# Designs tried in a protein design chat: VH-VL binders against q86iv5. Part 15

Target 1, 237 residues: q86iv5
Amino acid sequence: LDSCSICVDFVGNSLNDLLNIILNSGVIGTCGDLCSAVPGGQIVDTVCDLLCDYVGVDEFIKLISDVDPDPIYICEKISVCKTNDNAAASLDLVQINPQNGTVGGTFTLSIAYTVTNTIATGQLAFNIIDPTGNAFGDAVLLVQQSPEQYTQQFQFQATPSEQESFPNGLYTVQALVCEGSCGSPHPNTYTLANGTTTFTISGADSSSMSGAGSFSGSSQSTQTGAASGSGSGFALF

## First folded at step 5 (VH-VL; framework fv_ciduvectamig_arm2)

Design s06
Fold by ESMFold2-Fast, scan of step 5:
Structure s06 (fold): chain C 237 residues (1-237), chain A 122 residues (1-122), chain B 110 residues (1-110)
Amino acid sequence: as target 1 above (237 residues)
Amino acid sequence: QVQLQQSGPRLVRPSQTLSLTCAISGDSVSSTSAAWSWIRQSPSRGLEWLGRTYYRSKWYNDYAVSVKSRITVNPDTSRNQFTLQLNSVTPEDTALYYCAREGLRYGAFDIWGQGTLVTVSS
Amino acid sequence: QSALTQPASVSGSPGQSITISCTGTSSDVGYYNYVSWYQQHPDKAPKVLLYYVTNRPSGVSSRFSGSKSGNTASLTISGLQAEDQADYHCSSYTRSSTFVFGGGTKLTVL
């Protein structure tokens, strides 16, 4: 795992903790003062201090407390993640199997894309929009993805939850390849490719449905910057 | 341009309180970009950091474990100075005492007072 | 004893280079880059030479450079001059929001 991936993972997991420390702590005079307060033990403290030291505590606090903080943007601003305003990609395949399934059934989303100019730090992201307009999704971090063809698969079970009820009807899948965080208003963020597909849910599986819909992803690329994603059941863009 | 000027008694009896003052010119004791420290030097212990005071929205202090039970570092905004009080002194507290500014972002002491040799007689 | 370990003395000739080590723990030198170096001439207060391992304050000669590997920080003085003869002290911030110093190194320029 590269320093950019480590940064994005740390900020993604610690952003709310960092914001609460900044808003509620009296004095933060050093990176050590800030980072020793972050829960997670020695490894998290070490990563926090390393990242904070790149820019100094005052600038780090400003980045964390920005209007719309996101992990990729923060890690780009501290120069741990790279940007490429000329990144380019195309989306070759957005396919879901089965195209007709049931509540409680398992669905596999397959995405194929081609990078034509290096993606420095970005995402492969998707939203699934249910018949009522409620959306949920997941994303994979892309770091220094060289020009070549890539594939990615995501899997989820259509198990009703408070976040997503999985009503019968037509579902829309929207996939994006982005430089930066997909949907972010921050500089150096660009939608590079967009694709859609659909599937239907009808009827119900005969087994009991206890639990929420969840995602699991896998990367089929050998590119060192690619990372697996997992969904929380909420829309990403 | 920033200067630190030390004053205080040079001879203290065992069990008494050591009190030193550091007057600041060219900067404010309540500057949010600085901290104000006391550091002593002796042949047996070398340089030894004792404690600091600093302002960031309220006043804060940090103290070395070895002196924490006996030490107070206090700011005085009206006179633009800060003080050291070290209680219950022993001959082991005999040292050259410096006040210093932590004025660089990463905890370096960039401005030092002239030093005050304090002797704790037996 | 001092919290950071420095050699008691080091010697060099004019024009040569010397290096002074400063060894701490994973809770000070090994944790932060808040390592600073001080030069002290007889009967004078210490003067900051380097901070944040490598940074020089305005007016400090480029002959003074710093580095760090693991729990050990190093000060290198190149092109030794007679006026470099002094005591050199390292310092580090700690995870307990305190500072620790090394024992000091006496540099003799022969």
Scores: ipSAE 0.005, ipTM 0.413, lowest interface PAE 14.7, mean pLDDT 84

Design s07
Fold by ESMFold2-Fast, scan of step 5:
Formats: sequence, structure tokens, C-alpha cells
Structure s07 (fold): chain C 237 residues (1-237), chain A 122 residues (1-122), chain B 110 residues (1-110)
Amino acid sequence: as target 1 above (237 residues)
Amino acid sequence: QVQLQQSGPRLVRPSQTLSLTCAISGDSVSSTSAAWSWIRQSPSRGLEWLGRTYYRSKWYNDYAVSVKSRITVNPDTSRNQFTLQLNSVTPEDTALYYCAREGVRYGAFDIWGQGTLVTVSS
Amino acid sequence: QSALTQPASVSGSPGQSITISCTGTSSDVGYYNYVSWYQQHPDKAPKVLLYYVTNRPSGVSSRFSGSKSGNTASLTISGLQAEDQADYHCSSYTRSSTFVFGGGTKLTVL
């Protein structure tokens, strides 16, 4: 288990909670005081304490309060994640199956890439842009990724939600390999490779196309995310 | 290296309190890198986490909702052990009881006691 | 009933690959990477096989691998061997600072 992955996951999950605590609390004198207020209990509190104690509570608060939140950058500043200004990679394949699908259908995004100079801490990220310009995406954290060829698959269902309605039309997929957080203005961040593909949605899944059927109102998203456990379904860049 | 040794009565009557002890060797019950849990196993319910105790400047406890009203998990720093007390037991509490160490950095149970079969019957 | 859903049984022949799923919610498997897998042989305590979704303790064969997508974690065993015949349990930390377990999966090596 590497400290970098633990830090990025913790900050990614707890950043808004930490910002809320810092904003609403008076004087926070210790890492223990700050971290005991973070939701998630024993494991989250312990990880928070370890990271905060490493730099001290004042510096930790300062890093978290940065104007443009970025978990990778914060963890690099704590010194638990490494940087490589000379990282290099290429995108070999960006492919979505099916290329013509329906609302309610399952889509698989396959990305192949080659690392040619070690990625110290970075992302493989994608955004899917719907016909109206609304976007959603996900990312996988890359830690000390050696020169080699890699393949990653992402799967999602085109199930309408408040965040994405899945209108009929042309969808654009943008994929990036980055050192640092893709799209971040922070130091030691570089777009290493990028690729694009498209797909169409031209109807609804056969079961949801049944106009005579009765249907419920609100539903939870059934999307499956990236391999990273703290995965998000919202646009990243 | 680190070992957990369980002791306690194996037969408890309905409505009484089940009490088990887990003795720790090779580590401290007050270690801030660990939490100390009770987990039980039955054919009908499988593995079921019951609760933990741990130290971070002071002692804390967490308990599963299903047993929260009846359970206490307590450390004993002088004997380097921790205990389970489960009140008002029923035959449904019949199970193999394990104590276990949680590695807090990775959220896993890396050391387990040998297990104690507890039967709740008249 | 268990909080996490696993198939009751899986089977395979020596040399084959099998996968065991573990499905939870957005407050456990879907929220944290604190997902662990345990191997249990008859009359023995469970032994940690994988932790933090993908990580192997010292001494665990690289034939055991883990992954997670959304609310579902998976354990894959490649190159099945007779000694892999055991019960496999998943667990996850929750947003309530508790742990939940799956119902367990009995692996039979044919």
C-alpha cells in the first residue's frame, strides 16, 4: 500500500468536509481536533492524522484551503506523492463499444496507452460530452507507472439522471494521460497525451422504449465507474 | 509475532451476558496503528463484525447497528487485552466468536484469534 | 442475510481462472477502497488475501488479484490449484465507521 494513493483517496473524498470544518470552526489547534471532525470515523481519522502530523496543522490547513482544490497537488505538497517533469506517454487507442447505442444501454470505453518515461503521479482521465455540451467523466490514478504498454476499460450505462439526461445525438469522448491532475493549472502538471473518439445514441433500450408501460419517477444511477474506488461520474476537464 | 488468544465461557443461558476476553501478545492494545475488533460467524449469517475499540489520544468504540444496544467492547491496558460483553443473549447469538486486529492504514483484519464457539441454550 | 452480496458457490478446474463478485452500496464498496478479501479453510480462522482492493500481503500468490468498479469489487484467481478450495469472504469499511461482510463464496476445485 503506498502513501500517495492513500493520500489522494483521502483528500478526494474529504476535501469538501475539511473545507467546511475550516470555514465553520474557530481556532483549530491540533491535527487531532481537525481530523476528529472529518466524517468517516476511525480509518479516515487515522489517515487524516498521519498526513496532517507530517506537515503540521497550520501547513495542512493552508494546503487544503488552496483556491483551486486538487488532491494530487496537495499530496505532492505534503511530499507523499512524487513528481516527474519529464514524464512521457502516448495514447494508442480510444475506442467505445457500441459506436451506435441506445438510452439505457451499456457502453465500454477501451483506452490503450504507452508510458515512455515514468509517470510519478498522474491520471488517465476521460470526459464524455453529450450533444448539448454537458459532460461527465472519470479518472484512474497512476502512481510510479513504469515504461510499458497499458490498457484500461471503463463501463457505464446510459441511464438518465439529474447530472446527464442522455439525449439522442453525437457524443464526443476525450481521453488524456497526464502527469499531475488533468486540466490543473498547478505546478508539475503536464498533459502527456490526448485522444478523441465519438459514438451516437439514437433511441432507447428496447425495454424502456415500451410506450405502454408504467414507469417510476426518480432512480439512482446504475453507472459503473473506473477501477479507482473513490470514482466520480462528473466532468474532469 | 503478534498473537491473539481468546478465553471465556462457551455456554451461556438466554437473557444472560456473554463475556469473552482477547489477550494480545507482540503488540500493544494502545497502539495507534491498530484497532481491536470482535467478529462472529454462524452458518445462517456468515461473518458479522460486531464492534471495535481503539486508542487515538483517548479511547473510542464503534459498534454494528444490529448489536449496538447490547454490546460493549473495552480495552484493558494493564493486562494488554480487550473484552466483549453482549447483554440479553438469545439462541440467535450462538456463533463462533473471533477477536481480530484491524490495520487502520488499510482497513483489513490481519491477525485473528483462534475462535471461540459460544452456544446460547438453556 | 449479509450486507454485501456474493455468489454462494463457484467452481472451476485446475489451471482455469474464476472470479468472485462482491456487491455493496455507495456508502461502503462504492465509497472507499477499504475492501478486503479473506480465504478460509475448514476449521480455521479467515486469512487476509487482499486489502485496499488490489494489494496482496507478503506471501500471497500473484494468482490472486482484485478490482473494483462502482459498487462491485471482484476477486480473480488465475491458474486454479487444489489448495485454493476454500471459502472466500469480502468485507468493506462503511461511512458509519463500521465493517460489513459478504455472505461468503464456496470455491470448489473440480
Scores: ipSAE 0.617, ipTM 0.828, lowest interface PAE 2.0, mean pLDDT 87

Design s08
Fold by ESMFold2-Fast, scan of step 5:
Structure s08 (fold): chain C 237 residues (1-237), chain A 122 residues (1-122), chain B 110 residues (1-110)
Amino acid sequence: as target 1 above (237 residues)
Amino acid sequence: QVQLQQSGPRLVRPSQTLSLTCAISGDSVSSTSAAWSWIRQSPSRGLEWLGRTYYRSKWYNDYAVSVKSRITVNPDTSRNQFTLQLNSVTPEDTALYYCAREPYRYGAFDIWGQGTLVTVSS
Amino acid sequence: QSALTQPASVSGSPGQSITISCTGTSSDVGYYNYVSWYQQHPDKAPKVLLYYVTNRPSGVSSRFSGSKSGNTASLTISGLQAEDQADYHCSSYTRSSTFVFGGGTKLTVL
């Protein structure tokens, strides 16, 4: 796990806690003051302290306190994550199986993409938009993705939950490959490629009505041995 | 699978030291991804967190203000366990004592020991 | 007296929903999102039910949900079942890197 991935994971998981500390604390004079308030003991959170020390406490607080905080952008501003304004990619495949399924059924989203100019820090992201316009999705962090062909699969069960009811009808899948965070207004962010597909849900699958509807995915490289991306997040555009 | 197993005397005289041990299996007491805590439960005070020990680059301890002057929570890496020592006990220290795992940045206790009822009486 | 305030008891019938409140201060519940809920059956250790206000550990039913507004966190149990009858405890991380607990709420499923 590289320092960029560590930074993105930390900021993504700790942003609200750091914002609450900033809002409710008195004077924060040092990175140690900010980072010792992170849960897990009174010691300074090592990742927080390291990242804060790169830019200093004032700049770190400014980055966290931004109206639209973006973990990739924050980590790029800290200089832990690299940027490439010339990154380039294409989307080769966006496929969902089955294309006609039922409530409670299992769906597999397969995405293939080709990087043609290195993605320094970016995302492979997707949204699934239900017939009512409600959306859900996920993103995988891409770090130093070399020019190669890549594949990624995601799987979910169409089990109704409080977040997504899975009504009958037409669903739209949108996939994006981005430098930076997909949809972010921050500098050094570019949509490199996009693709869409659709699938239909009709009726019920009585054999799997207890499923969770959570995504799980894996990425794989070509036989050339290129690295896979990792990440956590919801990509709603 | 992480499991915590407690042991120690169940009867302690007032003014003596209460000593309990928590043996860890399925994880390491020196894991940088967790802290190891003691929590007690009594009818009069409910659940009370007492203290933690944890390893990052070296060992650290944090303690609740109410017991800070009397408490020590110590790790033992060779036996993969940690202990509670509470000095100068009074009948008010009578409680069910639990050890628990506190994962880093989790803000909760995901694994608990079975509990040890300790009675402080003469 | 506990640092966090919970009702001593709540009751409901099978299939109904109940909510248990947990009120603290701006130095604990109001400061962090490190609020957790524990279920405790007689003669058993507490079991983590929710952490980080809303998150469920693996194996915890989606009938259990959490929320927070200001200094008050809430646990909601929907579709009450007989096995939900237990004591429920809230907890919060504090600005001093300690934990505080509520007094516990006894849930009776009628």
Scores: ipSAE 0.007, ipTM 0.494, lowest interface PAE 9.2, mean pLDDT 85

Design s09
Fold by ESMFold2-Fast, scan of step 5:
Order: C-alpha cells, then sequence, then structure tokens
Structure s09 (fold): chain C 237 residues (1-237), chain A 122 residues (1-122), chain B 110 residues (1-110)
C-alpha cells in the first residue's frame, strides 16, 4: 500500500468538496464530521478519516484551506509523501507518432527519461500547444522512483471538442520531469528535466466528431521500477 | 488467516427468493476496515458486483443499480456472517455466487468465498 | 455486458511477456487508482493479483506488474510460466461507490 499515491488521489479528487464543506459548515469538531460529508462512499470516507486523523482535524482543515490547491504539496505537509531536494533526472526522448497526421487520427506520445537521484514525489507532465496557443495535457504521479530508465506513452485522438478544436498547423509538445508538482511555487519543487518536440495536423479525413475528445496512455519501466498513471486529461504548467 | 465459507440452496424456482449465507472467520463482520460484498459470475455477464454491507458508526448498504430493487445484503454480528437475499429471480440470475471481503485499504476484494452455483429453473 | 473492455484471449510461450489491457471511462478507471486484477484458475474463486494499479499482495510473484494511463489499465506478465494459464479479470471502483469488472481474458500458455 502506498499512502502517498492514495493521499494525492484523494486530495486531487476531493479538494473542492472539502473546501465547500469547510466553507458551509460551522465549527467542525471531528474528522468524522468533515469526512462523512465527502462524496465517494466508504473507500473515500475511510481514506479521508485516515489522513485527517493522522494530523488532527484543525491541522487538516488548515492544509486543505491553504492558498494554492496542490495535492502533492498538501500530502507532503501531511507527511505521507516524501520530498527530495536532491532529486535528479534527464529527459532522453520526447517523440510523437505520427509526426504528420490528420484531424480524427490517433497520436502516440513517447517519453523516455532517466532518474539519476531518487524522485521522492513528483510528476512526469506534458502540454500540447495547438497552432492558436490553446493547450491540453496530462501528468503521471512519480513516487519513490529509483535511479533507472523509464518510459511513458500517451495516446490521444485528435477529435474536436469544446476544449480543443484541432486546427491544421504546427503543434508543440513540452514535457517536464519534476520533483513536486510541475510549475508549483511551493517549497521542495524543482524542474529536473525539460524537453520539446513538434508535430503537424493537416487536412480532415472526415472522421472528425463533435463533442468530447479523450486520450489515454500506458507507462512502462525499462528495468525494475514503475510509474503510476492518472488520467487527469487537462494538465497545464 | 481470514476465510469465507458459503452455504445456501443451489436450486431456486423462478419468482422465488435466492438466499445465501457467508460465514466469516479470522475477521469481524463489523470491522470498520472492510465491507462485505456479493459478486456473481455468469457466461453472459462475466463478474458482476451486486452489493455490500459495512459498519462505521452504524450499518450501511450499497447495491448495484441492476439489482437494487430486488436485493438485500444483511450482517449478522452474533454469528459473524452476512447474507444475500435476491427476490423475484429469473433464469438470468443463474450464476456462480461469491461472497468477498472488500478491503478499504486496497480498494479490492482480497478474500473470496468458495462460490455457490445457483441454478434458477423449474 | 461488461463495463470494462478486455481482450477475450491472449497467448504466449514460456519465458515471454504478455500484456492485457483494461479500458474503462473517466468515472471508473480514469477517476480512481482503485484498479485491481484477479487471477482465476478453473473451478476456483478469483485471487487478487494486483491492487491499487501496481501493488502486489504478499506471495504474488514480481513477474506480475501493473500500470495505468488515462482510462486504460494494463497487466503485464513477464517470464511466462505454464501455471499462469488462467482467466484474468480487471476491476475498478467507480464514482458511484460501486465496482465494475472487465469481461475477462483467457491466457493460453503454448
Amino acid sequence: as target 1 above (237 residues)
Amino acid sequence: QVQLQQSGPRLVRPSQTLSLTCAISGDSVSSTSAAWSWIRQSPSRGLEWLGRTYYRSKWYNDYAVSVKSRITVNPDTSRNQFTLQLNSVTPEDTALYYCARESYRYGAFDIWGQGTLVTVSS
Amino acid sequence: QSALTQPASVSGSPGQSITISCTGTSSDVGYYNYVSWYQQHPDKAPKVLLYYVTNRPSGVSSRFSGSKSGNTASLTISGLQAEDQADYHCSSYTRSSTFVFGGGTKLTVL
């Protein structure tokens, strides 16, 4: 069981619910009072109770009510996630296939990176920037990643949606490996590695679908380590 | 070592009530770290979670939408067991029925009963 | 119908690696990391093989590993052995506090 990953998932999914409960409730006297109001049923309520009981309800409320909503930082402050100010990594590969595709086509982003000093709690994140400057992306949580080579793949279909229209033109991919949350101003956050690549979308193959677009990926370790993925969908940094 | 042992009728007529019992050893049915679930398996539907009972400060139940109107999952603290009751059965309820422990820590079914094949036929 | 999509079958030879995918939605596999995998031999109850995407219970071989990205989780079995021949099922917790399962994948070791 990995308490850090569970904490980051819980805070990431429940932060707004917790903030609304805190704002709309009077004095909250117990972790049970707070957590019983959180939607998600018995698993989520139990995780909430465990994290809250660990630090106490007053401290938990302070952490949730902090200025910036950063799940990694909150979980580091709870002490269930570790920090490493000496974490180090390099980005070995940022490639997208095909490099020239069409609207409605499927694209695979492949990222390879090497950890050279343990990443305690961090992210592999990417943004894809369309020709108009609109961006979308995703991030994978990295917990206690040992020094090894790692590979992560993401797939998406260039299906127009309200969030991204996929105009013809040049697209830029930016990838980051970070200790802490990529782009966060919080202590113990460091950009460890940065890489970019490009691809082109030209023409429409009549497979364009209006509505929701989706993407998914897979992660693999080239040796013995492994990264955990979360389908955040939209990740900007 | 935690074990789940199932008992109950293997043959039920259409329109009747299917009733199964799951006896728990090595853990408590009122443990706040677990929920107690029923899962069935059939060729047409595969594995299907039916419902759970669990204790926090009081007893709770959750049920799958597909069976919600017909199902009850009840704990029995005196015998350390829980039961499945499924009303108005049809041949589509023919399946291998399992009880299982749902571990909150894992978010998974870490202990399973041996299974009971229930046939719904005339 | 199964809520999660798995291939019906997969095959491999001893010593090879195989991967089984499990695709859901943003309300199950894509929402929580409460994705688990179960191994089922003929006439036996399912046995938990992986939980919380990547975690192995005590006694489960390190040859079994898991990953997830977006709405798709994967089980990889390395160094395939004859006793790995079984059905493999994925499961995910949902936003509605329920569990859903995949259709199952029959692994044949040739």
Scores: ipSAE 0.237, ipTM 0.660, lowest interface PAE 4.2, mean pLDDT 86

Design s10
Fold by ESMFold2-Fast, scan of step 5:
Structure s10 (fold): chain C 237 residues (1-237), chain A 122 residues (1-122), chain B 110 residues (1-110)
Amino acid sequence: as target 1 above (237 residues)
Amino acid sequence: QVQLQQSGPRLVRPSQTLSLTCAISGDSVSSTSAAWSWIRQSPSRGLEWLGRTYYRSKWYNDYAVSVKSRITVNPDTSRNQFTLQLNSVTPEDTALYYCAREDYRYGAFDIWGQGTLVTVSS
Amino acid sequence: QSALTQPASVSGSPGQSITISCTGTSSDVGYYNYVSWYQQHPDKAPKVLLYYVTNRPSGVSSRFSGSKSGNTASLTISGLQAEDQADYHCSSYTRSSTFVFGGGTKLTVL
């Protein structure tokens, strides 16, 4: 079973809820006391209890209340996610198609990378930086990725939203393959590979009716059981 | 290996109570790492989750909103089984009924009973 | 109607790839990764094919893969074989602590 991806997804979805419960509650004596207050019903509460009971309520609260928490780091400290200080990868391709498009148009980001030493718990992450310096991106969780060639594609429509207005101009794409959370200062976190590309947006495409400051992702991987969670909308590193 | 074996009447009259039993072998109905669900299948509605029971210091139940007023899912620890009771049945309750184990960590129905076709007719 | 939207049918030839979509809302597929896929042959109980969006039970071929983006989960079958002909069902946990299923997709291997 993959307890690591369950932990990362739970912490990612519930971190702010857990912090609010910890800050606003009196003495929390048991994992049951903490976890029964977490929104999401019985499956979420059960996962919370499982993770909390694994380290004990006091240690769990300490990890959640850390100054700079991130889900991968917390789950590594709980010991449900593995680390590999010798993980290694190369980034073979970062490509946007089309490289010249219009507001409202559809763009496909293609990323190819090769793992040369197993990634235990990490991310494939990217940020897109618009001409004004506003950034947005997405990340997928990599769990126990064996040495192999991997490809992933993401599609998005350049439809203005509250997160991103898609002004005309030059856009920069930055992609990272990391052990641990990309950009994290925590121990056992390493940038394994990085790459960049650019694309331009000009004019308006009024045929698009959908709002989008987010990405549609697809994974093409030979790694069986690799966990995929994604966050979108905010700069990740 | 964990196995689920279903039993119960296959014909029920309208307005009566549909009652099915699911016997568990290879696991305990009071296992804290599982939940025990009833799921039905009909041509008109496809697969439809009805409800679950599970143990966590005490017994809990969750039910689909569509059946919540008519349904009870009960464990029986002495016989290592759980039951479905669905009150006030109508012909629309005619379906193939499955019991299933819910892997509570992943929300997957990893073990299914053989299924029981229940016809609601006079 | 089913809570999750699947195409009623898809078809392909041996050796091809096909994809089946499963679209929900931000309170089910879009919120949790508790999305599972089930394969059902005629007159048989469903069998779990994928769980937690991408994970395969032991014994399930690597030809079966899963993904999710936003409110849509997808099952992709590569290298289609005759025995893949079956009904495929998606399910998702919801923020109300319930489960919902898709309408099912009949795969025909021509």
Scores: ipSAE 0.282, ipTM 0.689, lowest interface PAE 4.0, mean pLDDT 87

Design s11
Fold by ESMFold2-Fast, scan of step 5:
Structure s11 (fold): chain C 237 residues (1-237), chain A 122 residues (1-122), chain B 110 residues (1-110)
Amino acid sequence: as target 1 above (237 residues)
Amino acid sequence: QVQLQQSGPRLVRPSQTLSLTCAISGDSVSSTSAAWSWIRQSPSRGLEWLGRTYYRSKWYNDYAVSVKSRITVNPDTSRNQFTLQLNSVTPEDTALYYCAREGYRLGAFDIWGQGTLVTVSS
Amino acid sequence: QSALTQPASVSGSPGQSITISCTGTSSDVGYYNYVSWYQQHPDKAPKVLLYYVTNRPSGVSSRFSGSKSGNTASLTISGLQAEDQADYHCSSYTRSSTFVFGGGTKLTVL
């Protein structure tokens, strides 16, 4: 099991807990003191201790308290995730089906991309921008992804919610392949490829409103050993 | 390689204490890279995790809510083993009991004991 | 009752693929990637097949693969073989530092 994926998952899930502990406690003297306060018990506390002990409590607190915290960047600074300033990729396909749908309908986003120089730690990410400028999206973690062709599909239902109302009109899909976190200002972060497409929503579903547009992803790759992780439901860039 | 060997009574009367021992070979009960768990299996409840003991800088225990008031999982570093004590047993505690090693980085039970069928009956 | 929901049974023929689902909550399967799968043959202890959603221990066939979407994890067995006939159990770590299991799925290969 790679330490990078464990670190990114831990920081992604525990970042707000760590920030609250740092803000609300006095002087924190040890990794044990910090990590024993993190919810999640045995596994979470042990992972926290290992990561914190690797760099020391003072450095760990500084990394967590960064102005723009970023799980991939933090894990790269801890040295459990690798970087590659020469990573390279291209986007071969960004397609949404159907291209003309209705409120309440199901949409499938298909992304095909080619890695031409290894992505050490990065993301495949997308944002969907509604006609009013409100955005939502998701990402998957890419770890040590070798040169090869890859495909990824995401599916969502255009069900109105308080997060996204799905108004009639033109929607823009932006997809990015990045080394590092897409849109992050941190060092060793690069947009490697980007693509865009559009789709239209017409008409209103007569069904009850329930939930925001939810994503259900599936990974497809011809490469052996590639890793994909879970992303955020909010706009990423 | 690492092995877990279980021992203890197979028949316990209602209201008494169920006590089982798991002997560890090839690893240490105080290893900071592992936790030591008890899991039981019955036709009515399937697999059910009961609790663990583990060492980091001191000993810790975690227990499933369903048994928390009746259960103790204790390490014994001198004999390199850990035990299950389940108080006030009822016929509902009749099950196949396993000890298992929990790898903290894996979040999984990678080594299991042979299992002990415990019947709670008068 | 088990905390995670699995189908009671699934069946397939040699060479086919089958998928077993495991549905939990946002405090277990939906929160952590500490989801594991176990294979159990009659009168044997469970054996770990997958951990951390997708990872295979040494010696486990690449025919076994895992995935997760939201609160549901899935085990897929491709190229089904007679020896795959067994019970399959999913498990997840929880935010309360406990483990929960699914009810188990009996796979029949005919």
Scores: ipSAE 0.556, ipTM 0.797, lowest interface PAE 2.3, mean pLDDT 87

